# VH-VL binders against Thioredoxin-like protein AAED1, chloroplastic: the designs that were tried, part 1

No score or structure here was measured in a lab: all are predicted.

Target 1, 196 residues: Thioredoxin-like protein AAED1, chloroplastic, of Arabidopsis thaliana (Mouse-ear cress) (q9zuu2)
Amino acid sequence: AITGASSGAGIGKGTADSLDTVKVLDLRGNEIPISDLWKDRKAVVAFARHFGCVLCRKRAAYLAEKKDVMDASGVALVLIGPGSIDQANTFVEQTKFKGEVYADPNHASYEALEFVSGVSVTFTPKAAMKILESYMEGYRQDWKLSFMKDTVERGGWQQGGILVAGPGKDNISYIRKDKEAGDDPPVEEILKACCA
Positions, changes and structure headers below are counted from each chain's first letter, unless a header gives other numbers; Kabat numbers aren't used for antibody chains.
ipSAE, averaged over its two directions, is called F for ESMFold2-Fast, E for ESMFold2 and O for OpenDDE. V2 adds 0.75 times the mean of E and O to 0.25 times the DockQ between the complexes of E and O.
[cut] marks letters that were taken out.
Atom coordinates printed by the task and the answers are left out, and those that the model quotes come from them; centres of patches stay.

## First folded at step 4 (VH-VL)

Design a10 (from u2_6 with heavy chain E104D; framework fv_utomilumab)
Fold by ESMFold2-Fast, scan of step 4:
Structure a10 (fold): chain C 196 residues (1-196), chain A 123 residues (1-123), chain B 108 residues (1-108)
Amino acid sequence: as target 1 above (196 residues)
Amino acid sequence: EVQLVQSGAEVKKPGESLRISCKGSGYSFSTYWISWVRQMPGKGLEWMGKIYPGDSYTNYSPSFQGQVTISADKSISTAYLQWSSLKASDTAMYYCARDLWFGDLSDYYFDYWGQGTLVTVSS
Amino acid sequence: SYELTQPPSVSVSPGQTASITCSGDNIGDQYAHWYQQKPGQSPVLVIYQDKNRPSGIPERFSGSNSGNTATLTISGTQAMDEADYYCATYTGFGSLAVFGGGTKLTVL
């Protein structure tokens, strides 16, 4: 499985073709073809591990700090999570995220993009340190959705990623697949992909 | 539409081997846990164990550890429950169920269930 | 082994509120989920994560979970709600799912 960042030249039409059949849900439960998120505009699309994840919430906040730069460049900021519309609404209520939020409860987008999944890549000593730092900075886990309700040693863990796409349904210019929990790209790399 | 479709009813004798199946469709099969649940005639639900098809990680109830094997083939979106040697006490309805995935941890709730496979073991 | 205890039966008249309890050590620190099973049918999720309803489940179903007791509440109970109800959670260790023994709800 290929992890890390790819931009422009490294992104084949096969990825866009895989996304043609993928739909996500808006906050009202309407089905939206995922490619509609970038058919008429450029979008930065962040894929969360889940809506309660503290590291995912920190990433959302970090990207939202650059929303004014994205807006100035005509770029939408989008977050997709692999949960229900109710969980997406709770995420928006709790975080007040400035971008658009969509739910992918059946994980079709994660499968199409071949995001990493597995026990050994989710909780690492580096992830633990990043969680502690995030708490010191004021970010909070929804403990009911994750670590407090179960053991951190449990397997089967989904990773996220970041996509820059559009304008145009088949125009995917950047993809990064997270290789472990808290594997955040530098924001300057994202800004270069969307806005420079 | 999300569906879990299980294999048909089985009638077996003690000592025989058996494998039953649960095929998922309408979602990303490899990213959700599949749990197996036993219900003996006239009795309650018993959780047996689960598998994450993405990496075949399994977790068993202590009561069922060593008594059954849970496996999955993600290429055909199918999970399996297998006995090497059936006992009369294995007579039950067996359900598979999708365990909702929140990314880094399942929450042990079962949002979709298969129709069940009735296994009858008698001499 | 971690155990969830439910009353074996609860009876209500149509329109009455039914309350089904699920007792377990510190269950309020874990999520409780509730399943409805009618004769000859597969279980159906009616409440997840203590209090949330799946799409298609009537608003008269609600849940709570605190301390050692989770509760499923069915307000304005209807004949169609007659079924067995199971609570479920995970153990506080070992990451194992566990079901309560089930409660037969009779609507008289």
Scores: ipSAE 0.006, ipTM 0.484, lowest interface PAE 11.3, mean pLDDT 78

Design a11 (from u2_6 with heavy chain W101Y; framework fv_utomilumab)
Fold by ESMFold2-Fast, scan of step 4:
Order: sequence, then structure tokens, then C-alpha cells
Structure a11 (fold): chain C 196 residues (1-196), chain A 123 residues (1-123), chain B 108 residues (1-108)
Amino acid sequence: as target 1 above (196 residues)
Amino acid sequence: EVQLVQSGAEVKKPGESLRISCKGSGYSFSTYWISWVRQMPGKGLEWMGKIYPGDSYTNYSPSFQGQVTISADKSISTAYLQWSSLKASDTAMYYCARDLYFGELSDYYFDYWGQGTLVTVSS
Amino acid sequence: SYELTQPPSVSVSPGQTASITCSGDNIGDQYAHWYQQKPGQSPVLVIYQDKNRPSGIPERFSGSNSGNTATLTISGTQAMDEADYYCATYTGFGSLAVFGGGTKLTVL
């Protein structure tokens, strides 16, 4: 599996093809083809480990700080989590995230993008340090949501990533697959990909 | 100040329709969920369902799914609870309550409650 | 269906400590909230997220939640604390609220 970031011409043809059959759920439970999120616009799409994840919430927050820059460039900010629509609604309500939120309860997008999964990549010394840093910065993990039976069974050990795609269903200009929990790219790297 | 004001008491016959209301003030109405809670005479609290007024997304308790309709009109900061056909067993006090969340703490609780609407259904 | 069980009544003398329990399968993995209801009045939040007090709630109110039992504790109980107390939690990742059956606290 590819680790780190990639961008440029020719990236995403195979990835776009693998996403053709993938659908995500909006906050009302409507099925949306994932490629519709960037068909007519450019989008920054952040994939969470789960909706209770403190590191994912920190990432959502720093991306939201740059929403004005994204709006000025005609770029949508999107967050996808591997949980239920109810978890997605809870996330929006708790965080007041200003971007769009979608649920992928079957993990189809995560499988198509070949994101990393595993207990050992979730509980690393580096991840523990980043969680502590995030708590000291005022971010909190929903520990109850994170360790509830359904969250664990739905992929509490799943890692996320970041995608920049569109306009156009097959136009994927940036992809980054997280190697472990807390593997955050510099926000400047994302801004170069979407908004340079 | 945050306040939830509910409509007045209702006396109805079985088979009649009814809609009661809950008006929020003192906060951004569209950004908090409104829950409805039933309390039958001399009994405990039962959660019925909730609505997010910003987009009118609803979530119902399985016991109340199909029994009532929850809706909201964010332009007038009002949520509604509606029955198409009342039964004597609907006799109860009905409360609306605001669901409060902290972004970093991630949990629902009812921080403000309306005064209640008493609904009496008898022949 | 998830269910919370409370004792129907608890009696204490003024100045004594009252403990009201709320039993549910692994409720310690969820947040417990507590509401006070006096006759003819709306419920009032007294404890949220296991142990936190809203502004205006006396320090003698405290809460805990672990394993299968959440507990509301009222130290130095006063006549004004006489009321029905309900515990509540959210299941299904915040999608479904559940109340306990309520406990009538009598201060005699």
C-alpha cells in the first residue's frame, strides 16, 4: 500500500476507477456516489478513523480554519467517516464542523483507497504522544463513542487519509494515506494541492 | 436567556388530530437538537424523538416511530409534535427539551426544558 | 432494547447522604445524566456527563458512573431536595435517549 502523499498528472486513474461503485451517505441517509462530491467542483476530502477520534477532530478543525481559503478557490471541504449516519450527525452537532459530512458505514471508500487498518497502527507511541498533545491543545476524544461495541466492530482500528479531487469524476490530484493514528500532513501541503 | 415556550393544554377526543408546539428563544435555534419527552400521569419520562431544525433531520424512538410526527420551522424557531389520530393512551404531559453538546466532550443532555403541554384524550 | 433500572424510592433524614443508583448494562461506557423533577414542574438538569454540575446546582450534588451502575449522591440532604430523580443516557452513538424509571426521594 502507498504511504505518504502523491500528486501530479496521471495520479488517480486507477483510484478513480475503483471509486466508481462507491456510495456514501449524507446526513439524511441518502446514498450519494462518492465521485459526485467532486464531479462539478474541487474538493478536499478528509477520511476519519471514526467519528469519535480526537486526532480526526483536530484534523477537521485545522482544515476548517482554512475554509475561507478553500471557498475563495471554489473548493469544497468534505469529511467522511467509516461509521453510521447517526454517528455522523453526532459529529456535526458536537464539533459544529463547517464542511460537509458523509458516512461510509460499509467502509467501501476505505477499501477502494486501500487505507491502513490494524490495532498495532492505532496504538503506537507516536499516536499516544499526538493524542496527549491534542488534549493539551483542548481537543477531546469521545472515549465512550470510540470504544462502544459498534464503533470497534465498524472499524475503530481503521486509519484515514486525505484526498484532493475534481472538478471531474476522474480527476484525483492528491492522495495521502495515513500510516498510523496521528500521521498528520502539514496543512500547507494540503493548501498547495487544493488552492495554490 | 435561553427559553423554550410550549403551547397550551389540549382536550381532545379519540380519533382527532393534534399539533403542539415548542418555541425557542435566546439562542441559535437551528444549531441545537430539540427532543420530545412524554410523561404519562404518575409515570416516568419517555424519550420520543428529536429533530435538528437546521435541516429538519429527525430521529425517533422505535416505540414512537409511526405514532407521531416531529417537525420544525426554523424561520419562526418552532418545533412541532403531531398526531394524525389521537388515542386515550396519548393522555400525558409532553415536554420539549434542548440537546446541548460540547464539541470536545461529545455527548447529548437536556440542558433546558419547556414548561410542558398537557394533552388529555377522553371520550 | 437498552434499559435503565432505578429503585422506585429512597428515604433519608435531613443532613444524611442520599444515594440513588441507575443500573444498565455497561452504563460506565456511556455518559449518565441526572434530572430532578418536583411536582407540577419541568425536569431540571442536576448532573451531566457523569459528574459535572450545571451552574446553580449546589456542591452537595455529585455523580459517578462505572461498570453497570451510575450513582447520584446528595450529601447533607435538605428538605428542598425532595423530588423525583431520573437518570438518562444516550445509546446508538447519541441517536437514542433512554431514561430510568425514576426514584422518589423523601426527606423526613
Scores: ipSAE 0.000, ipTM 0.452, lowest interface PAE 12.9, mean pLDDT 78

Design a13 (from u2_6 with heavy chain L105Y; framework fv_utomilumab)
Fold by ESMFold2-Fast, scan of step 4:
Structure a13 (fold): chain C 196 residues (1-196), chain A 123 residues (1-123), chain B 108 residues (1-108)
Amino acid sequence: as target 1 above (196 residues)
Amino acid sequence: EVQLVQSGAEVKKPGESLRISCKGSGYSFSTYWISWVRQMPGKGLEWMGKIYPGDSYTNYSPSFQGQVTISADKSISTAYLQWSSLKASDTAMYYCARDLWFGEYSDYYFDYWGQGTLVTVSS
Amino acid sequence: SYELTQPPSVSVSPGQTASITCSGDNIGDQYAHWYQQKPGQSPVLVIYQDKNRPSGIPERFSGSNSGNTATLTISGTQAMDEADYYCATYTGFGSLAVFGGGTKLTVL
């Protein structure tokens, strides 16, 4: 299993195999094999803790600031959240996110990638500081999405990550598993992985 | 410095309406939540609910949902707690407090408190 | 229906260590905060996020939180520390603030 940030040729062969059976939902509810997101193109795939998450919305925003660089390199910007299609649509409406959004209501991609989950990694002083900074910058938590059964039951303690994959279903060139809430890599690290 | 100043004591009869206030100063009022806390005579603290003044987003305790209305006017840095029809059981000290709640990371930590507004409801 | 239980009272002599407990199911998996309330005054935050002191709170105040019990410890207790102490946390995924019943600290 890959933990933390990893990059290099051939990384994630075991992870690619575990993702082979994983499907995500587009905003209209169509099932898409997750590896289709990068089979014909390179993609930066950000995994949110849940669609109401203020820190995840901030991450989406700073990645979207670099969408022009990604587009110039032929790289897709994708966000996946562990919630319903309705929650994903609410996220798009509220944030105006310029990348592609998919829902993973069964958390299959999070399980396959072995993303961290737990109360102790969610409630840290560092996470609190990041959330305060995000609120001061104008980002807001959607508490209704946060209170929904699926979010509370599974998404509340679920951590996310970032993946750079493709072109090619088995080509995973970068993976970062968030160690705690607000564990954001420098955007330049992501740009180096996707766009050279 | 950070200060929360509440309106003065109220003496009311059952069935009357009431609105009490909490004015913040010394910080960016619209960027912090304001929570309301009740303390009945000789009893402990009870959280009622809160508001984010920047967009007037509210969250209520289930025990107080529908019993009170929380609102705010960010142009005058003031939050409000309102009853449409008071009951004798509403007799209590009411505090406002600055709230660093952050959704799923919420720890409900109140760093500054108002001086309290005593509300007495008797027939 | 999450509840925090505190002893109704704790008594210590000046200079002794006072310990006030706050019991809740798996409270160690949540942050605990502590408030001091003196007669006729509003509550004052003395410990936040288990163990941190706000600016202006004396070093003799400390906190811990593990398992089913959070503890406020006051070393070298002074007469000025006499007050009601409330522990607090959140429940329902941060949807509610929950206060303990309060502990009257007497310094005799």
Scores: ipSAE 0.005, ipTM 0.453, lowest interface PAE 11.0, mean pLDDT 78

Design a15 (from u2_6 with heavy chain D99G; framework fv_utomilumab)
Fold by ESMFold2-Fast, scan of step 4:
Structure a15 (fold): chain C 196 residues (1-196), chain A 123 residues (1-123), chain B 108 residues (1-108)
Amino acid sequence: as target 1 above (196 residues)
Amino acid sequence: EVQLVQSGAEVKKPGESLRISCKGSGYSFSTYWISWVRQMPGKGLEWMGKIYPGDSYTNYSPSFQGQVTISADKSISTAYLQWSSLKASDTAMYYCARGLWFGELSDYYFDYWGQGTLVTVSS
Amino acid sequence: SYELTQPPSVSVSPGQTASITCSGDNIGDQYAHWYQQKPGQSPVLVIYQDKNRPSGIPERFSGSNSGNTATLTISGTQAMDEADYYCATYTGFGSLAVFGGGTKLTVL
C-alpha cells in the first residue's frame, strides 16, 4: 500500500501528466486515452513484457483468480501489452483472460512509467527459475509470439509492472516496476492497494 | 457453420507458376491459424506450414521452406499457397485446415479441413 | 526430424475392438491427435489432445498417450469405421506439426 517507497517507484503529478498524452488500443482498434481506464473507476493495470510471455500469462492468471474480490470493490482488472492488436486478440483467445486487454504497440505507456528494459535484466538466474516454475505449472511461452519480429523489436527486452489507479486521472495509489522477469509482488499487496 | 472452401483442380506443366486458395467462412478468419497439408497420390499427410491471417505471420516446415509461399488476405477471408515454378513431384492433393494454437500447452491441431485441391503437374 | 510410426494396416471383424498405435520418442510428453480419412474425402478430427472427442464423434472412439506410444481405440468396430487413421503431434521446438504414416483399418 506504500506509494513510492519499498513496494514501488515515486509517483506524482509529473507522472500523471506524462500519462495524459498516452493512448492505448482496445481489441477493436479504437484509441483510448490510458487515463480513461481509471478516470471513473479504480483499476489494477498489469503491464506485460509481451503477449507471448509465459511469466506475464502466469501473472494475468493469478490476478484473474482475485477478480471476484476486485469486482466486489468496484475495481477493474486491465492488462496492457507492448504488442499489436492481432497479438492481443491471440492472447485473449489462448488464455480466455477475464479482464480487459489493451495493446500499446509504440511502448508509450512503458516509456512514461520508465519501466526497466535490457538484455541482462531478462536473463537473470531468478528469471530462469521463474520460467522453469511456470513450465512445471503448465504455462508455456508462445514461441511464435515471443520471436515474431514485432514482439522482438517492441517488447523483447522490456520489463513490465503493476499500477493501481483511480478513480480520477491523477489518483495513482500504487506502482511497482519489475526489476527483472518474474519479479511478481505478492497478490495480497495488490489486493491491499486496490481493495482494502 | 464453419467452412473452408478451396479452389478447383489444376493441371499444369513443369516450370509454370500456380496459386491455389482457401476461403474461410462462419468464423473470425483473422483470429485462427490456417495450415497447408500435402498428400501425394497413395501417400500420407505432410504438414507444409501455417499462417496467422491477422498479421500474415508464417511458419514453414523445413521440407517446404523456399519451395512454396503461404499468404493471406484477411479482407476477403482467403489464404493462398503459391509456387513460382512447379515440378512433377508437386503432383498431390493439397488441403487447407483451420488450426487451434494452445501456447500454454505447446500444442496445435486442426478442427476443420477444406475439401482439397488436386494439383497435377505433367509434361 | 521427429518421426511418428504407425502400423501400415490393422484388420478386425465387425464388433471387435481395433487398436492403432503411434510410436514416437517421448510422445507422452506431447499431445496426440487422431484424424480419420475415408477414400476421396478430407481428414476428420476424431480425437484431440490424447483422449478428447469432438462433438459428433461416437463414444466408441477413445485415446491414450503414455511414454513412447499413443493409442487410438475403437470399440465395437463397424464397417463405417473402415478408413485410414493418422496420428499427429506438435513439437514445441521447431514449431512443427508432424503426422504419422497412417494406418489402413479394414473391417471384414
Scores: ipSAE 0.000, ipTM 0.462, lowest interface PAE 13.8, mean pLDDT 78

Design a17 (from u2_6 with heavy chain L100Y; framework fv_utomilumab)
Fold by ESMFold2-Fast, scan of step 4:
Structure a17 (fold): chain C 196 residues (1-196), chain A 123 residues (1-123), chain B 108 residues (1-108)
Amino acid sequence: as target 1 above (196 residues)
Amino acid sequence: EVQLVQSGAEVKKPGESLRISCKGSGYSFSTYWISWVRQMPGKGLEWMGKIYPGDSYTNYSPSFQGQVTISADKSISTAYLQWSSLKASDTAMYYCARDYWFGELSDYYFDYWGQGTLVTVSS
Amino acid sequence: SYELTQPPSVSVSPGQTASITCSGDNIGDQYAHWYQQKPGQSPVLVIYQDKNRPSGIPERFSGSNSGNTATLTISGTQAMDEADYYCATYTGFGSLAVFGGGTKLTVL
């Protein structure tokens, strides 16, 4: 299994094996094996910290700007969040995200991928600056879904990541585990992994 | 399957110390908050506080701050609620509950509950 | 301090619809959750985030939340639904959970 804060192509079999029993929910509540998202196509799968996260919404927007490039390469753009189906639907309504959205309310995919979690890894000077920049650029947090006063001081507990997988259930070609809130890879790195 | 198992009933005298436990199984213990909830005999539910076992970050209700200590040992998937000196008014059923974790916001809904620990404090 | 108010009791005949209200200032701007507790048992989550049912909860349970009132609705009420029901939320931007006082549902 791939552990720690790492990224790169040539991912080992352990990652695919850990995802074999994981299911996510589509926007209608149907259980979908997560590997079905890339069994017959290549997919870029972004894992949000939560559906209300301003930095995650900004990342979704940046990835969506490259959707035409992904479509031209036969690559699906997918976002998974660790919340409910209704929170996922609210995310779609508020952001108008053009990719596919799935919910993982039990966090099974986050556990299988061993994404980073903790109060202390969420609030860093880098994260604070990126939140301010995102608000100045017009991105908004869903306060009902995201922050409480004490949580704002500490930040989010769960970190996300990005996966490039498929075609083929066992074909994981790229994984990036976020080290802290706002830890974004360059979009060009993702495009090289999916579309070059 | 997800399960929270609490320690057994306790009968104590005022002034005694006590620690009760809540052991989680069937999930990643470190990634969910554990909340403690008090229910006095014949009364409603009162939220006491919570812990995130991954880094032992705690948050207390103002009504319970200084009255109890919440701790956790993630190596054995167990959370604790402790009193240094019990009072008769501490007589209650105590529940632990897994707090749904939605990234930065726990949402404070409790999807799984322990069976409860009855604490009776009498002279 | 933020407070949720519930009626102390609600009575309904079998097969009728029961409605239990939970009043709090601007509760519609926060998520409301509902718990069922039968005598001698732990609470059970029956509705989360205003309107969602956990797996295993009968379809006759539904919820809504807007303005100052969250509502739990039980259609076709059965004797087995007789219990205490608690609403819950958090205190706006505070990290505090708060419960309503509870409603005893009697199915006569």
Scores: ipSAE 0.007, ipTM 0.471, lowest interface PAE 9.9, mean pLDDT 79

Design a18 (from u2_6 with heavy chain D99S L100P; framework fv_utomilumab)
Fold by ESMFold2-Fast, scan of step 4:
Order: structure tokens, then C-alpha cells, then sequence
Structure a18 (fold): chain C 196 residues (1-196), chain A 123 residues (1-123), chain B 108 residues (1-108)
């Protein structure tokens, strides 16, 4: 139902209910309810297409550049990917990402949030230009992670999004569903939602 | 085990329509691209186009755009290549091939191939 | 349109190293893949993404890709390696696949 950026109390009621049964895995394989990520704190939660995605790695880096601002506001920075724990650990080792990382190998959070999926929204001229730009800026894709059978079977055309939630499991204050690969919201919009 | 099984050889006359098939098994059919590749007698491989069966998105080589139709029926894990009106120049071996790809710029290759369908068009 | 050029034929004696080249403008900025085709058979992937071997492909097969030339190398070439070899890449923002013209490898 919600496509693009949205904020307000009405979002929290419907979206929080859909997430009530969703669990994610930490880097050690412990299963936790996704709402625990923002139960006692506010969190910015970035959802990756997969852990090998160059545009997702660039987004992680851009958000990490704002981590000091988030920390000053008591806001956690979280990244969730639709892959395995092993893929998540490889992502952390390769990127040195300073936020928290969780795996959602069954895509339960992506289904609950109704994120966009499809080839035509994954590969567009805009997405192609952003990938080229990212390569020029030094970001690289993990081609092996992108080709793993498990990743493909879990929906390789799945798009991500960004959520701002908490404190409180029912308090979802911002949701952005990516319209195509590389569809990054303005950083100021995220900072306003979490930190202003 | 992964298999791509193609329909049998065809002998047709110019002007006739034809649809050949490629059935995938042993994997999640909807999450892999299927490409069609032509090989003229004694010649090399030519890429014709591809389909993503999950949403039926297609790309065609400029040389084949408008000359063939690629489609898929994910309920029976089958991709199709179709001609509305065959020409003698369509005589060739046609292969289907699977590729993994997530929309990145340079990240696909054909890891499994069908056995081929020989199409002969003569009067 | 983007084009890949291969030599039409390469001949080696058993046990020698065969090198098959694939020339394309800045092909080193793209991935090169290699396929083997024996008479009456479907192509078989022997190298993907420049240098990786699929399961079941002998270690004798290796690849490289730099500048304008990708190369398939077969060390200690055996009679069973006699086949047509095709290089391939994809271009046009990841939407188009292109094949080289093919190289007939003869082991005499």
C-alpha cells in the first residue's frame, strides 16, 4: 500500500501490526523479534536488496557517515539484508560497517513491509548510472554473493527501503519503499525523521 | 539436479508460425533468467534475447527485436520462443540457457544449457 | 554495437599449452565468460567472470581479462579438449549478451 516516503501515527498502527510476527537473526544466529530493534530506542533501519549489492553498500556507507548525528540523538543505525548469517558476516568483514547488521533469510520483513520486487524496477537507466557512479567512487559489488543460489531463490529482484521506528514497538514514524535499485531518499529527509 | 529440456526438432515451410519450448526443472524457475541463443548451420552463437519468468520481463537483441517473441509460463516452468511467420533464414539450432542475475551491470553467464531444438525451414 | 573477435582456429600438440584470445574494446572493464562446444553437443560453461571454474571443469582451464583482451588458457592440452570455444560478455547496462565468433581448437 505505501510507496515512497511516509510519516505519521497512521503508519505505525498498520505497519507495526504486520511486523509483530517477524524475526531476524543477529550475526551469531540468535533469533530476535524485529520490533526489539526499536522497542527501547529509536532506530534507522536500512533494508538491503542483498548483502553483495554495490548500491546497498554505498547506502550503508552514506548512513554510517551520519552515525555521529544519530548517536547524539540516541538513535541506533541498523542494516537488514535478506541473506544468510554467513553472507551478513562477509558484508561486515568487507565493509567494516559501524552499525548493527541482521539477516532475514526468509524475507519475512520484506513481505510484511510490502517492499517492491521485479526486474524492471531493479535494472533501469537510473540504476545503471548510479552503479557506474558508485564504481567511480570506489564501491565494489561482491559478485559471488550476488550469484549464490540461496540469494537468487530468496528473491534476487527484491528492493529495499528505510524505516525509522521507536522508541516503542508500535511506533513507526517513517517508511520509505525504494521504487527502483539505487532510489536513495535525501539524507536530510532521514535526519528529519530520526533526529530533528 | 538442474535441467533444461527443449521441445523436439521442427520442419516447417516459409510463412508458417512456430513456438518451441524450454522446460526447467531442479531449481526455482521464476528466479533465473532464460536466454535464447541461435546457431546457424556451421556458424557461431548469437544471443537473441532473455526473459525473467518471475515477472515476464523481456530484453531482445536489436537484431531480433520484432522478429521473435519470448514468453514464459511459470506455472509449468516453461519458456517459449515464437515466430509469427518463418523464413528460410530462420533455419538453425536454437538453445535455451539459464543465467543468475540481480540487475547489476556485468554479472551474468549461462551456467546450464538445453539440448537444443533444430528448426529447418524449407520449401 | 559491441563486438568480440577471436582467432578462427588454434592448433597445439598434446601436452602443450593452448591460448585462445578474445579481443574487445575495454573488455577488461567487463566480465568475460568462456564456453566449450563439441560436435553435436550443447555449449558448456568452462570459465565464468574472467577466471572462475564451474564444478567439474579441470584445473587445466584458466582465464584472464585485462585491457582489450581476455584469454582462455588450457595447460597440458588433451585430445578431449578439441572443440569450438566461444568467449562472451554482456554490455548495454547489463541488458545485452554478446558472443565472440568462436575458435576451433585442434589437438594434433
Amino acid sequence: as target 1 above (196 residues)
Amino acid sequence: EVQLVQSGAEVKKPGESLRISCKGSGYSFSTYWISWVRQMPGKGLEWMGKIYPGDSYTNYSPSFQGQVTISADKSISTAYLQWSSLKASDTAMYYCARSPWFGELSDYYFDYWGQGTLVTVSS
Amino acid sequence: SYELTQPPSVSVSPGQTASITCSGDNIGDQYAHWYQQKPGQSPVLVIYQDKNRPSGIPERFSGSNSGNTATLTISGTQAMDEADYYCATYTGFGSLAVFGGGTKLTVL
Scores: ipSAE 0.006, ipTM 0.476, lowest interface PAE 11.1, mean pLDDT 78

Design a26 (from u2_6 with heavy chain F102L; framework fv_utomilumab)
Fold by ESMFold2-Fast, scan of step 4:
Structure a26 (fold): chain C 196 residues (1-196), chain A 123 residues (1-123), chain B 108 residues (1-108)
Amino acid sequence: as target 1 above (196 residues)
Amino acid sequence: EVQLVQSGAEVKKPGESLRISCKGSGYSFSTYWISWVRQMPGKGLEWMGKIYPGDSYTNYSPSFQGQVTISADKSISTAYLQWSSLKASDTAMYYCARDLWLGELSDYYFDYWGQGTLVTVSS
Amino acid sequence: SYELTQPPSVSVSPGQTASITCSGDNIGDQYAHWYQQKPGQSPVLVIYQDKNRPSGIPERFSGSNSGNTATLTISGTQAMDEADYYCATYTGFGSLAVFGGGTKLTVL
């Protein structure tokens, strides 16, 4: 059933259960149960491939353009990356991202959500075209973050996704797993899931 | 200590098949690409292609696409370069090299090289 | 196909500065890397990402990359630096590594 985007109140109970033991780190290094991000509010949670990722920074930017719509609907905008707290802080300082940022250095959330990982989904002709397009639009990869020990040891092949969840720790209403680097859903699909 | 150790020299006849190997040690084999580079006698370096052992994804130079097969077995930290039917023009030194690809605007370099495998193809 | 052009040979006396160029369309928008190969030996990385030296590479090796030309500079060239030098880059959109034709450095 779950091979791309899924939506509806009936999905996510099994996914919520798998996330029950998952913790992420806030920008100060405090461990937060991931479900606390949507326990008392609805949240759009974007999962980055890594904090230096040019395509992930572009996604963060276009989601941030809709933050006022999300705020009006009582929806939090959250970005999680599979890196360190220092990398997360660097991401915030470089991008000026207006949403909340959390780090998941152990990839526990990515494993629980079964996000795709592998070079065959990272280095595709489609991904290459999107990287070229992003570069021409002025987005840049952070080469230092890309070559840091943690990113190198993980191979940088982790794909992300988008989750819409809450209010309520068991209420996961939308899951989209990226099939390859730059596999962006239309922003309208995200807005329908969070804010319609 | 990072090392890439290649298989020994080969002497073959045209039309024969061949597989040569490159064994990595001293690092996480599945987290680095392995590239294959040809050097014909007295000539320069030519990039042939590469493999990411973690998922066996391959990328070939257009000049070598369909001419060779690159594969890897991450359980024994070994990458392979294979010909189904050798030609005299395949006579060359073949190097494997470790490189880093971060899946974005790619910039990679070959930080460690194998000792090379000399392949001689003659009647 | 993307091409990198190097002079076939460069000759210097010991102690002189050697400059080896690598010409490619807008190579300054890409990283250039440099490899040294001595007779009968495997290539060795001497400069990566335009200007950085790996551990163990002497400070007399430096690099630059701008516009259409990357340059490897060897200051105070020593006899031991005699070798073939190759530049290389990655074509970011095609994900293809490209080597220059190589430059034979002779130290007389």
Scores: ipSAE 0.012, ipTM 0.475, lowest interface PAE 9.0, mean pLDDT 79

Design a29 (from u2_6 with heavy chain G103D; framework fv_utomilumab)
Fold by ESMFold2-Fast, scan of step 4:
Structure a29 (fold): chain C 196 residues (1-196), chain A 123 residues (1-123), chain B 108 residues (1-108)
Amino acid sequence: as target 1 above (196 residues)
Amino acid sequence: EVQLVQSGAEVKKPGESLRISCKGSGYSFSTYWISWVRQMPGKGLEWMGKIYPGDSYTNYSPSFQGQVTISADKSISTAYLQWSSLKASDTAMYYCARDLWFDELSDYYFDYWGQGTLVTVSS
Amino acid sequence: SYELTQPPSVSVSPGQTASITCSGDNIGDQYAHWYQQKPGQSPVLVIYQDKNRPSGIPERFSGSNSGNTATLTISGTQAMDEADYYCATYTGFGSLAVFGGGTKLTVL
């Protein structure tokens, strides 16, 4: 399972087509076509492994630190997780994340984007060290949420990624697929894609 | 304004069934655990178990496993504690409490409590 | 299984410092929380995660937790502090909450 970062004008034609039938849920349970998130604005869209993920919460925090830069550029900050609306609401209450949050309980967006899944890519030595460091920094894993049957059935071993898209339904200018848990790009790479 | 409002006092006979309730308001009910705590007359607090209303997942204290049923109906923001057959030893004050969801690694605490439901079981 | 032990009672004069202990095997590796209960009332959280005060709790309430003992300290104790105090923790990967037996604080 090979992953990486890509950017440029030609990148998104096939990917945009794959996302045409994908819908996500807002915190109130309304179905939103995923491409509406970037139809009329540019968006940085972070995809979590699941809503209990300590490394995903840490990523959400460092992206939120740059929200003022994104706002100044007219860019929305969005977090999508492969869980339920209730899990998404729990994430918002626990983290106080300042961006928009959406749920993808059937992980249709993850399938369309071909994100990596697997036990061996989740539990690497690098991932273990990053989890330990994150706990020492005050971040917490929701272990019950991580190992609930519904989370596992919806891809508990699922990896995430980061997308920069819009304005315009077909305009995907950056995609990063995580290789393993905690495989974070430098924030400067994201800022260059959205805001430079 | 976060509130947990419990049902009124009950006087029952041994062998009768009972369900008491705890209604949350002023917050997203599905995003917090609800714990049940027993206090026998003149005694201390005993944790009975908890439920996550979003998916009705429950954890019980070993002392209360099989003695009570904890359930919730998130559409009306209400959690329940139920006995199929009451005993005199069930006479106690029962509290519900909101349990913060940080993680399963010992970060939980009870930040808001209901007013309590007094259950008296006597012949 | 896991138990927390508190003294059944502590007595202090107004203005003195009250110290209420909560003993449990390696409780310092867990978070300790403290609840105050006045007669006829529901418990109220006074300290969470060892040492933090909720909004509205006076600064004279403080906590510590190390080794086998967590401690609730009330400085300049007042008559209004007279109550039962319970310590609590979660064990078993957060799956089981445990309360101490409670301590009656008397301010004479």
Scores: ipSAE 0.006, ipTM 0.460, lowest interface PAE 11.5, mean pLDDT 79

